# Designs tried in a protein design chat: VH-VL binders against ATP synthase epsilon chain (atpC). Part 15

Target 1, 149 residues: ATP synthase epsilon chain (atpC), of Salinibacter ruber (q2rzv2)
Amino acid sequence: MADELTVDIVTPDERSFQGPANGVRAPGIEGSFEVREDHAPMIAAFGIGPLIVKTQAAHEYADMHNDRIIFATSGGFLEVIDNKVTVLAETVEPASEIDVERAESAEERAKRRLEEGVQEEERETHEAARDRARNRLRVAMGKVGTRQS
Key: E = the ipSAE of ESMFold2; O = the ipSAE of OpenDDE; V2 = 0.75 times the mean of E and O plus 0.25 times the DockQ between their complexes.

## First folded at step 8 (VH-VL; framework fv_vorsetuzumab)

Design v76 (from v70 with light chain S30D S32K S95Y; at its last look DockQ between E and O 0.71; V2 from the best seeds 0.00; counts 0 for: pae O 6.8 > 2)
Fold by OpenDDE, look of step 8:
Structure v76 (fold): chain C 149 residues (1-149), chain A 123 residues (1-123), chain B 111 residues (1-111)
Amino acid sequence: as target 1 above (149 residues)
Amino acid sequence: QVQLVQSGAEVKKPGASVKVSCKASGYTFTRYGMNWVRQAPGQGLKWMGWINTYTGNPIYADAFQGRVTMTRDTSISTAYMELSRLRSDDTAVYYCARGTPLFKGFWSAMDYWGQGTTVTVSS
Amino acid sequence: DIVMTQSPDSLAVSLGERATINCRASQSVDYKGYSYMHWYQQKPGQPPKLLIYKASSLESGVPDRFSGSGSGTDFTLTISSLQAEDVAVYYCQQYRDTPWTFGQGTKVEIK
C-alpha cells in the first residue's frame, strides 16, 4: 500500500469516507493545509471550509469530480500518523448533498441578523452561521474557497 | 452529570513506574480529549499532555517525552497516564481533565477535572 | 514555550471589595480575533475549576461577580465583590501554542 494514505472521515453521526487517498486538504485554523504520503505526524484543528480528498476510490457518500471529493465542513480535528489520516468533524457534507436553497436562506438570515445589529455575545454565532452557509454554497458550486476566519 | 474519577494514591521508589487511571462518565468519552496536569506540593499547575480518546493518539509536553505514556480504554471510558523512571521531583498530585471536543474546530478549556491522584516518590 | 506571569503572587482583599489579578504572556496568545486564554480557580484541597474561558466568557454556574478582560499579552481577572467562598488560588492558562502553560498562580485571601 505504498504511495497512498488511508483516510477515515467521521462525524458524531456517521462515517463520511473511508478508503485510500493520495491527499487530504483541510481548512486549518492557521490556514489551509494538505496532507500527502509520508507526512510527518500531526494533530491539527480545522474550521469552516472545504475538505478535499484526492482519491480514485468511489464512495456512496461522496461527490467525486476530477479524482477529488469535496466536502463542506464546519470544523474538527485531523490526525496524521503512519500514512493514516483520521478526520473528526462536526459536520461533513459532500457537494452533491448540499441543499443550495437552504444554504442561501441560511446565509441571508445570518446576514440580516448581523446587519440589524446583534448583541456582542451573539455576533460570533451569526458570523459562524453565515460562514457555514457560504461554505456550503461554494462547495456545492464547485468552488474551492479558503477558510473564512 | 460529567464525572472524572481517578485511581488512588501511589507510593513509588525512584526508578519505578506509576500508572494512573481516570474513569469518565456522564458524557461520550470519545468525543472529548483528555488532558493530564500535575501539581507538585505547594506549586502551580503543569500540563503534561493530551490524548485523543477517539484515535488514542497523544501529544506530550517536551518535558515528559520519553517518560510518559497516555492511553485509553474506550470500552470502559477510562484514560491512563503512565510515568516511568520516577524521580523525587515527580512527587505531585496528578489530574486528568476533560479537554477540547474532538469534533470542534477550536481548542477549548479544561472544563471538568478528576479529584487528583497523589503520587509520592521516595527512597 | 509561552510563559505566563501573574501579578500579584498573593492578594488580600476585604469582603465586598474588588479583587484584580493580572496575567501577562511572554508573547501574544491572540489569533484571528480570539484570545486563547482561560482562568481557573482552585480552592484548598480541590482540583482546579474552570472560571473564565476565551479570556472573557464566564463558565456556566460561575457567579457574575467574576469577569475576564484583555487581549494580546495582557489579561485581567476581576472579582467585583469578594466573597468568603472566593478564597482560592487563581491561574491563567494559554492554549495558543503547545505546551499549554499556566501562570504561577495568585493566592486570594480575605483581609
Scores: ipSAE 0.018, ipTM 0.651, lowest interface PAE 6.8, mean pLDDT 89
Fold by ESMFold2, look of step 8:
Structure v76 (fold): chain C 149 residues (1-149), chain A 123 residues (1-123), chain B 111 residues (1-111)
Amino acid sequence: as target 1 above (149 residues)
Amino acid sequence: QVQLVQSGAEVKKPGASVKVSCKASGYTFTRYGMNWVRQAPGQGLKWMGWINTYTGNPIYADAFQGRVTMTRDTSISTAYMELSRLRSDDTAVYYCARGTPLFKGFWSAMDYWGQGTTVTVSS
Amino acid sequence: DIVMTQSPDSLAVSLGERATINCRASQSVDYKGYSYMHWYQQKPGQPPKLLIYKASSLESGVPDRFSGSGSGTDFTLTISSLQAEDVAVYYCQQYRDTPWTFGQGTKVEIK
């Protein structure tokens, strides 16, 4: 399968990845989904979770098989048309750049706030912070998804 | 402050096209999608579609599919809605409305609306 | 498409009394504990204005006499003490699934 899908991952501040891919897997709001070559046009929201770019292009963040780049994401929108995938997300972190100690501290802090009782208007914020930290830890520790052949 | 300023009223004959503009200011245009909604005289609100202002990709309501085109020009922070093959029942006020922060992964309310553009279709 | 149906189509309420508007969705608009529903107010001669988002959260600058409630398919907008400036048409709108759809509107007048 040739590298004909192109991917552009953008945060408000910078472009996190641009290049060829043969697949993109995202943590869709209603479940994980994957975009491959010749996918029908689609616009989808996705939540906190791993974003996986399957690519044969060389990259320092590629996994040990040199065919995937795994990002921790804050959620965003994914669009595909004409084999161009555009991902818009608040934050996107490659697995190798995640500070595990900081993510552990963030999770602990959010859990303490939730256990001690927060104002109702703040509850969603602390739950999101906890979930982001948990996802970052899982991504950094390699506990992400089944590799497909 | 967020503002959406629409183009002026239009009078058209059946079969013609109309293109309404919506100029945004007070926020980063490509961080929020843009909705188009119309309201026929004495009627309720009808959603026409939405455009991702970053990518330019639209979603159209089925009732308007094939006749509506939504575009944007990011260099001037302006969204456009064009409706073709106009009929007399297309007479309405057409609104643009900001909604959905594009980088946050959830759909949101139409929090700011343009002043509306009256389009009259008569023979 | 999710159809939104409001009741009543029109109501007249005395100043200072409660106004209640119902909105029913043809299928649930809930997901993961949240209701994907908004309310809009349109005063005569004006564009619509966001009033309540996420079924029950008041938009900035909206008076406390407005409240939203409900879940699943059944939602209510309440004006606890109607004032003259509340004369308007009120619309519910779902955003669970595209295309976005509005209720037909409920016109509120002073009795």
Scores: ipSAE 0.472, ipTM 0.809, lowest interface PAE 2.5, mean pLDDT 88
ESMFold2 (binder alone), look of step 8: mean pLDDT 92; pTM 0.931

Design v77 (from v76 with heavy chain T100I; at its last look DockQ between E and O 0.51; V2 from the best seeds 0.00; counts 0 for: pae O 6.0 > 2)
Fold by OpenDDE, look of step 8:
Structure v77 (fold): chain C 149 residues (1-149), chain A 123 residues (1-123), chain B 111 residues (1-111)
Amino acid sequence: as target 1 above (149 residues)
Amino acid sequence: QVQLVQSGAEVKKPGASVKVSCKASGYTFTRYGMNWVRQAPGQGLKWMGWINTYTGNPIYADAFQGRVTMTRDTSISTAYMELSRLRSDDTAVYYCARGIPLFKGFWSAMDYWGQGTTVTVSS
Amino acid sequence: DIVMTQSPDSLAVSLGERATINCRASQSVDYKGYSYMHWYQQKPGQPPKLLIYKASSLESGVPDRFSGSGSGTDFTLTISSLQAEDVAVYYCQQYRDTPWTFGQGTKVEIK
């Protein structure tokens, strides 16, 4: 059989991607990590950041650029078993489906709240909101940086 | 209320296999992974592996790879752990424990445990 | 693998006195400001019970005499006033990287 990964990206609401791929990159705990063929079995959490699938396969929910599909994700778990990569994410948004205006507004809202001062127990919530918004913007704009999780 | 109910005690000969079941209730079975942890008599806890209840894919600890098989039946919210080629040092209480929320962004703890299944391996 | 080491192995404390258990991880178990260190209580003949999660959060139903602290590699479980029902073995456990590993356990008894 062909030396490739089978990738399945799902959220509680839908399947965002299913098909062959040469690699998957996710924003892991210790930075971005990449899964390629014959990767050892693993479970890894990932956070806010770009989820990148290297593939030539077309997908109706994908924004393909240079054989890469870039998704914005808010976090989840990645599982690798026998060249099967399963991504279970809370949210997954392909670049082409990201509402830029909404993301901009969300970022500004979060920034404003943080600047105005928030309770310590709420700070992380607003920081996460800010980071999610920024990630959406970066993904939408095609800025695939190596943002650390 | 969340409950994990395991199958009864087992007595096996060396070289045999044992299959323990864990029936879950009180929550959406496929929303949480399932762990298996064993405890030898008078010893600590050892993680054996986990199964993604949504996909059915398991990940095993290296110590058990090749001998353990974890499966699930979503229709009855039941997880299974089968251990083959049993040895005397496999004598232990085996626990299933609910694991991470599969569609959440962060790790969690094993918040619910089965009552345990005693497996005795003796000639 | 992340190795979890508890100290002491056993502890005898008088009723009403403070009990302190330490746990050290071979590497950091922190992620995004949280420590994925959990504490379990296991009474004789019972399965483990989640006591504290993410280093310092009390599980529902757990008395407030229990508390967890620490970050990175060093963590502490404290029982402010030991009760008779607290006699058990306590385990720390990291849930950051597989394989998920436990400390060797600390047996807490009444002096």
Scores: ipSAE 0.017, ipTM 0.633, lowest interface PAE 6.0, mean pLDDT 88
Fold by ESMFold2, look of step 8:
Structure v77 (fold): chain C 149 residues (1-149), chain A 123 residues (1-123), chain B 111 residues (1-111)
Amino acid sequence: as target 1 above (149 residues)
Amino acid sequence: QVQLVQSGAEVKKPGASVKVSCKASGYTFTRYGMNWVRQAPGQGLKWMGWINTYTGNPIYADAFQGRVTMTRDTSISTAYMELSRLRSDDTAVYYCARGIPLFKGFWSAMDYWGQGTTVTVSS
Amino acid sequence: DIVMTQSPDSLAVSLGERATINCRASQSVDYKGYSYMHWYQQKPGQPPKLLIYKASSLESGVPDRFSGSGSGTDFTLTISSLQAEDVAVYYCQQYRDTPWTFGQGTKVEIK
């Protein structure tokens, strides 16, 4: 009973997800990693990429196989203690709520600015915007969320 | 403007405990983690640990595990560090320092520091 | 733990002359093209103050006579023209892996 992993995903404005899970995969700054039940206490920063909650609980955000929920995230902070995973991130968007047209426009704007040249102090900002948009598109279109059973 | 104000100097006997407070203002307290760093007389800086001010969960440097407790009270934007079973070599200035932006996903500098709290452990 | 070693331990420099402080990490503090290293200044009787983040970016309000450089394991803090108010101890710090660690400090004095 005490071995069930729970996940709480929070942005500054709201809680994006709360529920049981079999695992959470995050795009750590050193590489993708997964937290499962009985994980030792840990903290980690993670970057732009898919945040995947593996769960058998029915949820409107679940993918087509109903066994995981895939979020696009801008990066954030993850901690795990006593089988509770808390994820704090500026933005967390489930695949079904991503506005594809807006993400396409954002990627195009960032790519154009980088191709035309930008001041050095703003380069990282434009690269992050491009990478966020690319990640949102991949998540929305199911390219990272499909299971290849 | 960002400000970290620590509690006043303490004189303690060996074996006692000390609890240092750090009150934050000028920013949203729960959006940044809080570090604790100490500096013994004539020595450099040593990281003691960090607390996630949103969740209240700390991590401690191995050297202090078992003797240090870090907590916070979000209602008054205050972090606390308690060090128990004090020894003479715990005599130091103890600093709180604002750190990791909890929602931005990167480790960052300690950009704002408290004024320091001198703890003297003497027989 | 990543050990940060500074050189020299103490440095005396004439006003207006260049001061150079080196910091070496026991293993690379780079990740994806960025160096996870900061410099702090601590003046007598004061808490440390952030000078340079990400090895080379100046913190707001820091004079441009301060600069940081280096990558991997080897880093340098340079004060191009030492001023009286620059008398302090300078620390490098890595934030690549916990525990965060500082160099032992370099004391800069006027010759």
Scores: ipSAE 0.349, ipTM 0.763, lowest interface PAE 3.2, mean pLDDT 87
ESMFold2 (binder alone), look of step 8: mean pLDDT 91; pTM 0.924

Design v78 (from v76 with light chain T98Y; at its last look DockQ between E and O 0.12; V2 from the best seeds 0.00; counts 0 for: pae O 11.1 > 2, placed apart)
Fold by OpenDDE, look of step 8:
Structure v78 (fold): chain C 149 residues (1-149), chain A 123 residues (1-123), chain B 111 residues (1-111)
Amino acid sequence: as target 1 above (149 residues)
Amino acid sequence: QVQLVQSGAEVKKPGASVKVSCKASGYTFTRYGMNWVRQAPGQGLKWMGWINTYTGNPIYADAFQGRVTMTRDTSISTAYMELSRLRSDDTAVYYCARGTPLFKGFWSAMDYWGQGTTVTVSS
Amino acid sequence: DIVMTQSPDSLAVSLGERATINCRASQSVDYKGYSYMHWYQQKPGQPPKLLIYKASSLESGVPDRFSGSGSGTDFTLTISSLQAEDVAVYYCQQYRDYPWTFGQGTKVEIK
């Protein structure tokens, strides 16, 4: 009955976003997916990547040019219920708050560890760290895709 | 093994309330939604709603809005369905059924069901 | 509400023969390439059991004589070779829109 989505984005630490939106795009496990109005009920996991909220509502993190709020996330799950989108993420960082220097350092650290040769058991950890850092950098720089599901 | 064990049969008067419990075992309770479906005698299945066991957020069918309350206690892996202002036509077997895997996939099938709870409403 | 209509209401089939149940939705239950449809089996005195999910995926433990097909508004459950233990009422269910709704059921019996 709603003419738009209601979106809540929360982490274990805080609520990162709450408000109306025209769409939510998440980095799904099987590829990026987008939720719009009247989307069928869905529960889906997502991984490292950009979490994008399309909204015309005023918000401190909003990209005024594109009516978008872009977050870097390390993963979680998204629930769609009757135009209510609930995002439960491990981490969520708006583009404007990403520490680029920190992310660069993190990427280099992870890359170095991988290059030095880590045990197979540790490789995934360092790869994830690298990917998280790269994602932060991409999001911070506005270099995110616009592909739809 | 996955099991859903519901509370026992209830006999209620019109206007009363009934609360049915569904205790889950054999899986992580908060990783799957929980549905409630009822079946009147000799009739088909009617979906009442479901609850996100992780967030506690329920969605109810319009037919039951205002009369049904779905809750869960994660500490004991138990879901509850309370139906108030009971009428004779609420007489039915009420089922809990495990629903969509949270954090996984796009589908919402009810893959495991409780044994059912018979609720009889009579004056 | 999306209304699910099954046909026939009852079906008598000889052992070993094919049983076909149809389910029609009042509107499409497809979304972005997926059909939001399930099939359930309910034997007398038992709760329903999931048979087919997502229109055509066979649930674990279900015999392969069961199959689901269809998209949009028209779906079919097929039992390739009816067995005695298949006597039951079968329900289709959509979860495309709230409220999620079931067909009225099809009773399958042995002829």
Scores: ipSAE 0.007, ipTM 0.590, lowest interface PAE 11.1, mean pLDDT 89
Fold by ESMFold2, look of step 8:
Structure v78 (fold): chain C 149 residues (1-149), chain A 123 residues (1-123), chain B 111 residues (1-111)
Amino acid sequence: as target 1 above (149 residues)
Amino acid sequence: QVQLVQSGAEVKKPGASVKVSCKASGYTFTRYGMNWVRQAPGQGLKWMGWINTYTGNPIYADAFQGRVTMTRDTSISTAYMELSRLRSDDTAVYYCARGTPLFKGFWSAMDYWGQGTTVTVSS
Amino acid sequence: DIVMTQSPDSLAVSLGERATINCRASQSVDYKGYSYMHWYQQKPGQPPKLLIYKASSLESGVPDRFSGSGSGTDFTLTISSLQAEDVAVYYCQQYRDYPWTFGQGTKVEIK
């Protein structure tokens, strides 16, 4: 029988998604990449950005066109072997579950700290917090799939 | 409090195999990758590969491809490295070392090391 | 493979003086403004110990007399005021491309 791509998305606390897919797009460090059926074995790191599962299976997280599930992620690792994709990430939030008010507050807090002159050793942390919040807002507002910049 | 405890020293003949264990404690075993590094007598460090302890998938250095097998048992928080078809130039200290935080999306340094396991290959 | 070459192989420095170790990569280990290399210290009879990560970030518990600098292919580890406990072999290591590789080591001793 034909083998479908299977996707398992895991955070430390739970399995956020498991099911069949036609493709997975991740925000790779060198740019967005996509894994499809019969992909060669691979391991890749990815950063803050949208994680997209293309699927025709019915799911409560599916977008308006019912053909993909879009997550905001903080970064992680993706492995593919024998049509099984395993995604390990600290955070993975489906677009429908993102608290927009909380994400807006998080972005503003990080911006304020950066503008108030944080110590240099903590600057990277606040920049990451800002970037995570910005990504969560973009995912929640349906602005994924747009060309960079 | 992070601790990596390796199995004891071994003496082997050429052609045999050796399996070194590395038991982790003080952290969640499946949240960090495990590296294996060897050091021949009077020599520097040579990276052998690492294993994703969550998925069980390893990456091997080319020099060891075909002779090394890295595995783990998550129920006892233990990583294993097996080296087959041993030669006299495999005499070395073998270290396990904790590395990549698997859920954070970046490659990291080897921040905690085991005590080392001496493997001697001689007739 | 990216070859990491350290210089010198051996270094003798007076107590309290500066020790400088160089590491050169056969190709750039930078990507998007980050240098993918670490420094380790190995004292006799002990496993290696992480000293500096990402070229310049000091690992927790490492004295601030240690510092790392450089980018691209050229990196430097500096001990600003050598102490007796700093006698060790120091290794640079790149993690930009597999296989990950170490420099051959630099032995630091008190002259």
Scores: ipSAE 0.336, ipTM 0.787, lowest interface PAE 3.6, mean pLDDT 87
ESMFold2 (binder alone), look of step 8: mean pLDDT 93; pTM 0.947

Design v79 (from v76 with heavy chain N57K; at its last look DockQ between E and O 0.03; V2 from the best seeds 0.00; counts 0 for: pae O 6.0 > 2, placed apart)
Fold by ESMFold2, look of step 8:
Structure v79 (fold): chain C 149 residues (1-149), chain A 123 residues (1-123), chain B 111 residues (1-111)
Amino acid sequence: as target 1 above (149 residues)
Amino acid sequence: QVQLVQSGAEVKKPGASVKVSCKASGYTFTRYGMNWVRQAPGQGLKWMGWINTYTGKPIYADAFQGRVTMTRDTSISTAYMELSRLRSDDTAVYYCARGTPLFKGFWSAMDYWGQGTTVTVSS
Amino acid sequence: DIVMTQSPDSLAVSLGERATINCRASQSVDYKGYSYMHWYQQKPGQPPKLLIYKASSLESGVPDRFSGSGSGTDFTLTISSLQAEDVAVYYCQQYRDTPWTFGQGTKVEIK
């Protein structure tokens, strides 16, 4: 029997994707990585960045011409065992559902607070907010028209 | 309210280059891709390419690869198409046309068109 | 490249009568249950205007006498009751694969 990769992407509140896939690309802490069929067992952390599921299955979020779904994620963990990928993410947003105007406003707020000076213990919070907003904008607009991998 | 206003007609000799501008107004320029399409006299429409106005990254039709350059200037909401090494069969009306919002994907309808720019290449 | 072929090349129809334009793709333009095909209207001396998107969805401001149908490789634009203002050239366009390609156009005139 052909054992294809299956993927389950879950946040604390909902399941964002479940089904067969040809690959999953995640923004790993040590760099972007991709999981394909017959990958060795792995557990990896990932951070803010694009989470990409390559799938030919019909899905409302699928890219019209690239057989992939692109999510903006704020981080989480990925586990691979026996061609099953489980993604436990803090947040995931498909590209088509990102509110660009709100992401632009969030980035601007964070940038201004960082430029105006913040307390040391607040700095990481504002940097993360900026980085999350930048990632949402890059996913919604910056990845459009990229070549298939 | 959405308007695409193109630069005026050009007359060129073979071997020259032409650069057509397309000024957008009435919407957020960087949220929509921009297409370029041409129409030879008395003939149909031919797609030349598309530019991601957020990144500035273009995709060209193979027939124009190597001769066309598509750029944009976000500070003035303007897209540009430059065609080099002109020949007589490049005589056409050149249109810019807005695509769908980038967050909806780049394979999209062209819902608003510029008025067209006539480029005549003659000896 | 996907070749789009329209028929007829030109069409003369009496006012108030039905006009039908066919468009055939050299290969399917369907993907995931949707047809990646648009129709445009170009009136004399004007740029093209989007008429129908996704094969059958009417663009805002387009009269409901226009309709689109079809899937796969065969598509139809119908004008149920031709009006004088409908004199134009009509183009189908696929956007399944680059380069995006147009049919050669169908000129519609009053008989």
Scores: ipSAE 0.286, ipTM 0.765, lowest interface PAE 3.8, mean pLDDT 87
Fold by OpenDDE, look of step 8:
Structure v79 (fold): chain C 149 residues (1-149), chain A 123 residues (1-123), chain B 111 residues (1-111)
Amino acid sequence: as target 1 above (149 residues)
Amino acid sequence: QVQLVQSGAEVKKPGASVKVSCKASGYTFTRYGMNWVRQAPGQGLKWMGWINTYTGKPIYADAFQGRVTMTRDTSISTAYMELSRLRSDDTAVYYCARGTPLFKGFWSAMDYWGQGTTVTVSS
Amino acid sequence: DIVMTQSPDSLAVSLGERATINCRASQSVDYKGYSYMHWYQQKPGQPPKLLIYKASSLESGVPDRFSGSGSGTDFTLTISSLQAEDVAVYYCQQYRDTPWTFGQGTKVEIK
């Protein structure tokens, strides 16, 4: 049989992707990690960042470029078993569906709150909001690096 | 309230298999992973593996690969752990423990545990 | 695998006195500002009970005499004033990478 992964990306609301792929890159704990064929079984958490599916399969998303689909995610879990990659994410947004204006506003809002000074228990919330917004913007603009934000 | 209720004690011969059940209630079963942890008499806790209750896919600790099978029945919110080719050192209390939310961004602790199932392997 | 090492293996403390348990991970268990180190309490004949999660957060219903601290590789569980009902074995556990691993346990007894 052909050497490839089967990838399934789901959120509580919908299935964002299902199909064959050559690889999946996610923003993991130790930085971005990539799953390819014959990867050992694993469960890995990932955070805010780009989720990249390398695939030549036809997909409904128009923003496929260079055999890559790039999603913005707020985090979740990635599971690899027998060349099946299951991504369970809180949010998944393909580049083409990202509202840039909303993301810009969200970033500014979060930055403002942080600059104004917040309680320690709220700081992480605003930092996460900022990072989510920035990630959406980077993904939307195609500025996707390998470094975690 | 969240509850995990496990099946009763088992006594098995070496070479046999045992299947422990864990019935969950008080939460959405498929939104949390399920762990299995065992504890030999007078010893510490050892993680055996986990099952993705949403997909039904398990990941096992290397020490149990080839002998353990974890499954779930979503219709009755029940997880199962089957251990085959039993030997004396498999004698232990086996726990199911609710794991991290599957649709969250970060790992959580094992916040709810079953009461444990004693499995005794003896000739 | 991440190896968890607790110290001491056993601890006897007088009622009302402070009990301190240490846990060291073979590698960092931190991610995005959180430490995925958890503490469990196991009383005789009972399953483990989550005590502290993410290094310092008290689980619901846990008395405030319990506290957790630390980050990276070094963590501490503190009981500010030991009570009779605190007699148990305590385990640290990392939930960062599979396989999820536990410390060997620390038995806390009353002196």
Scores: ipSAE 0.023, ipTM 0.597, lowest interface PAE 6.0, mean pLDDT 88
ESMFold2 (binder alone), look of step 8: mean pLDDT 92; pTM 0.935

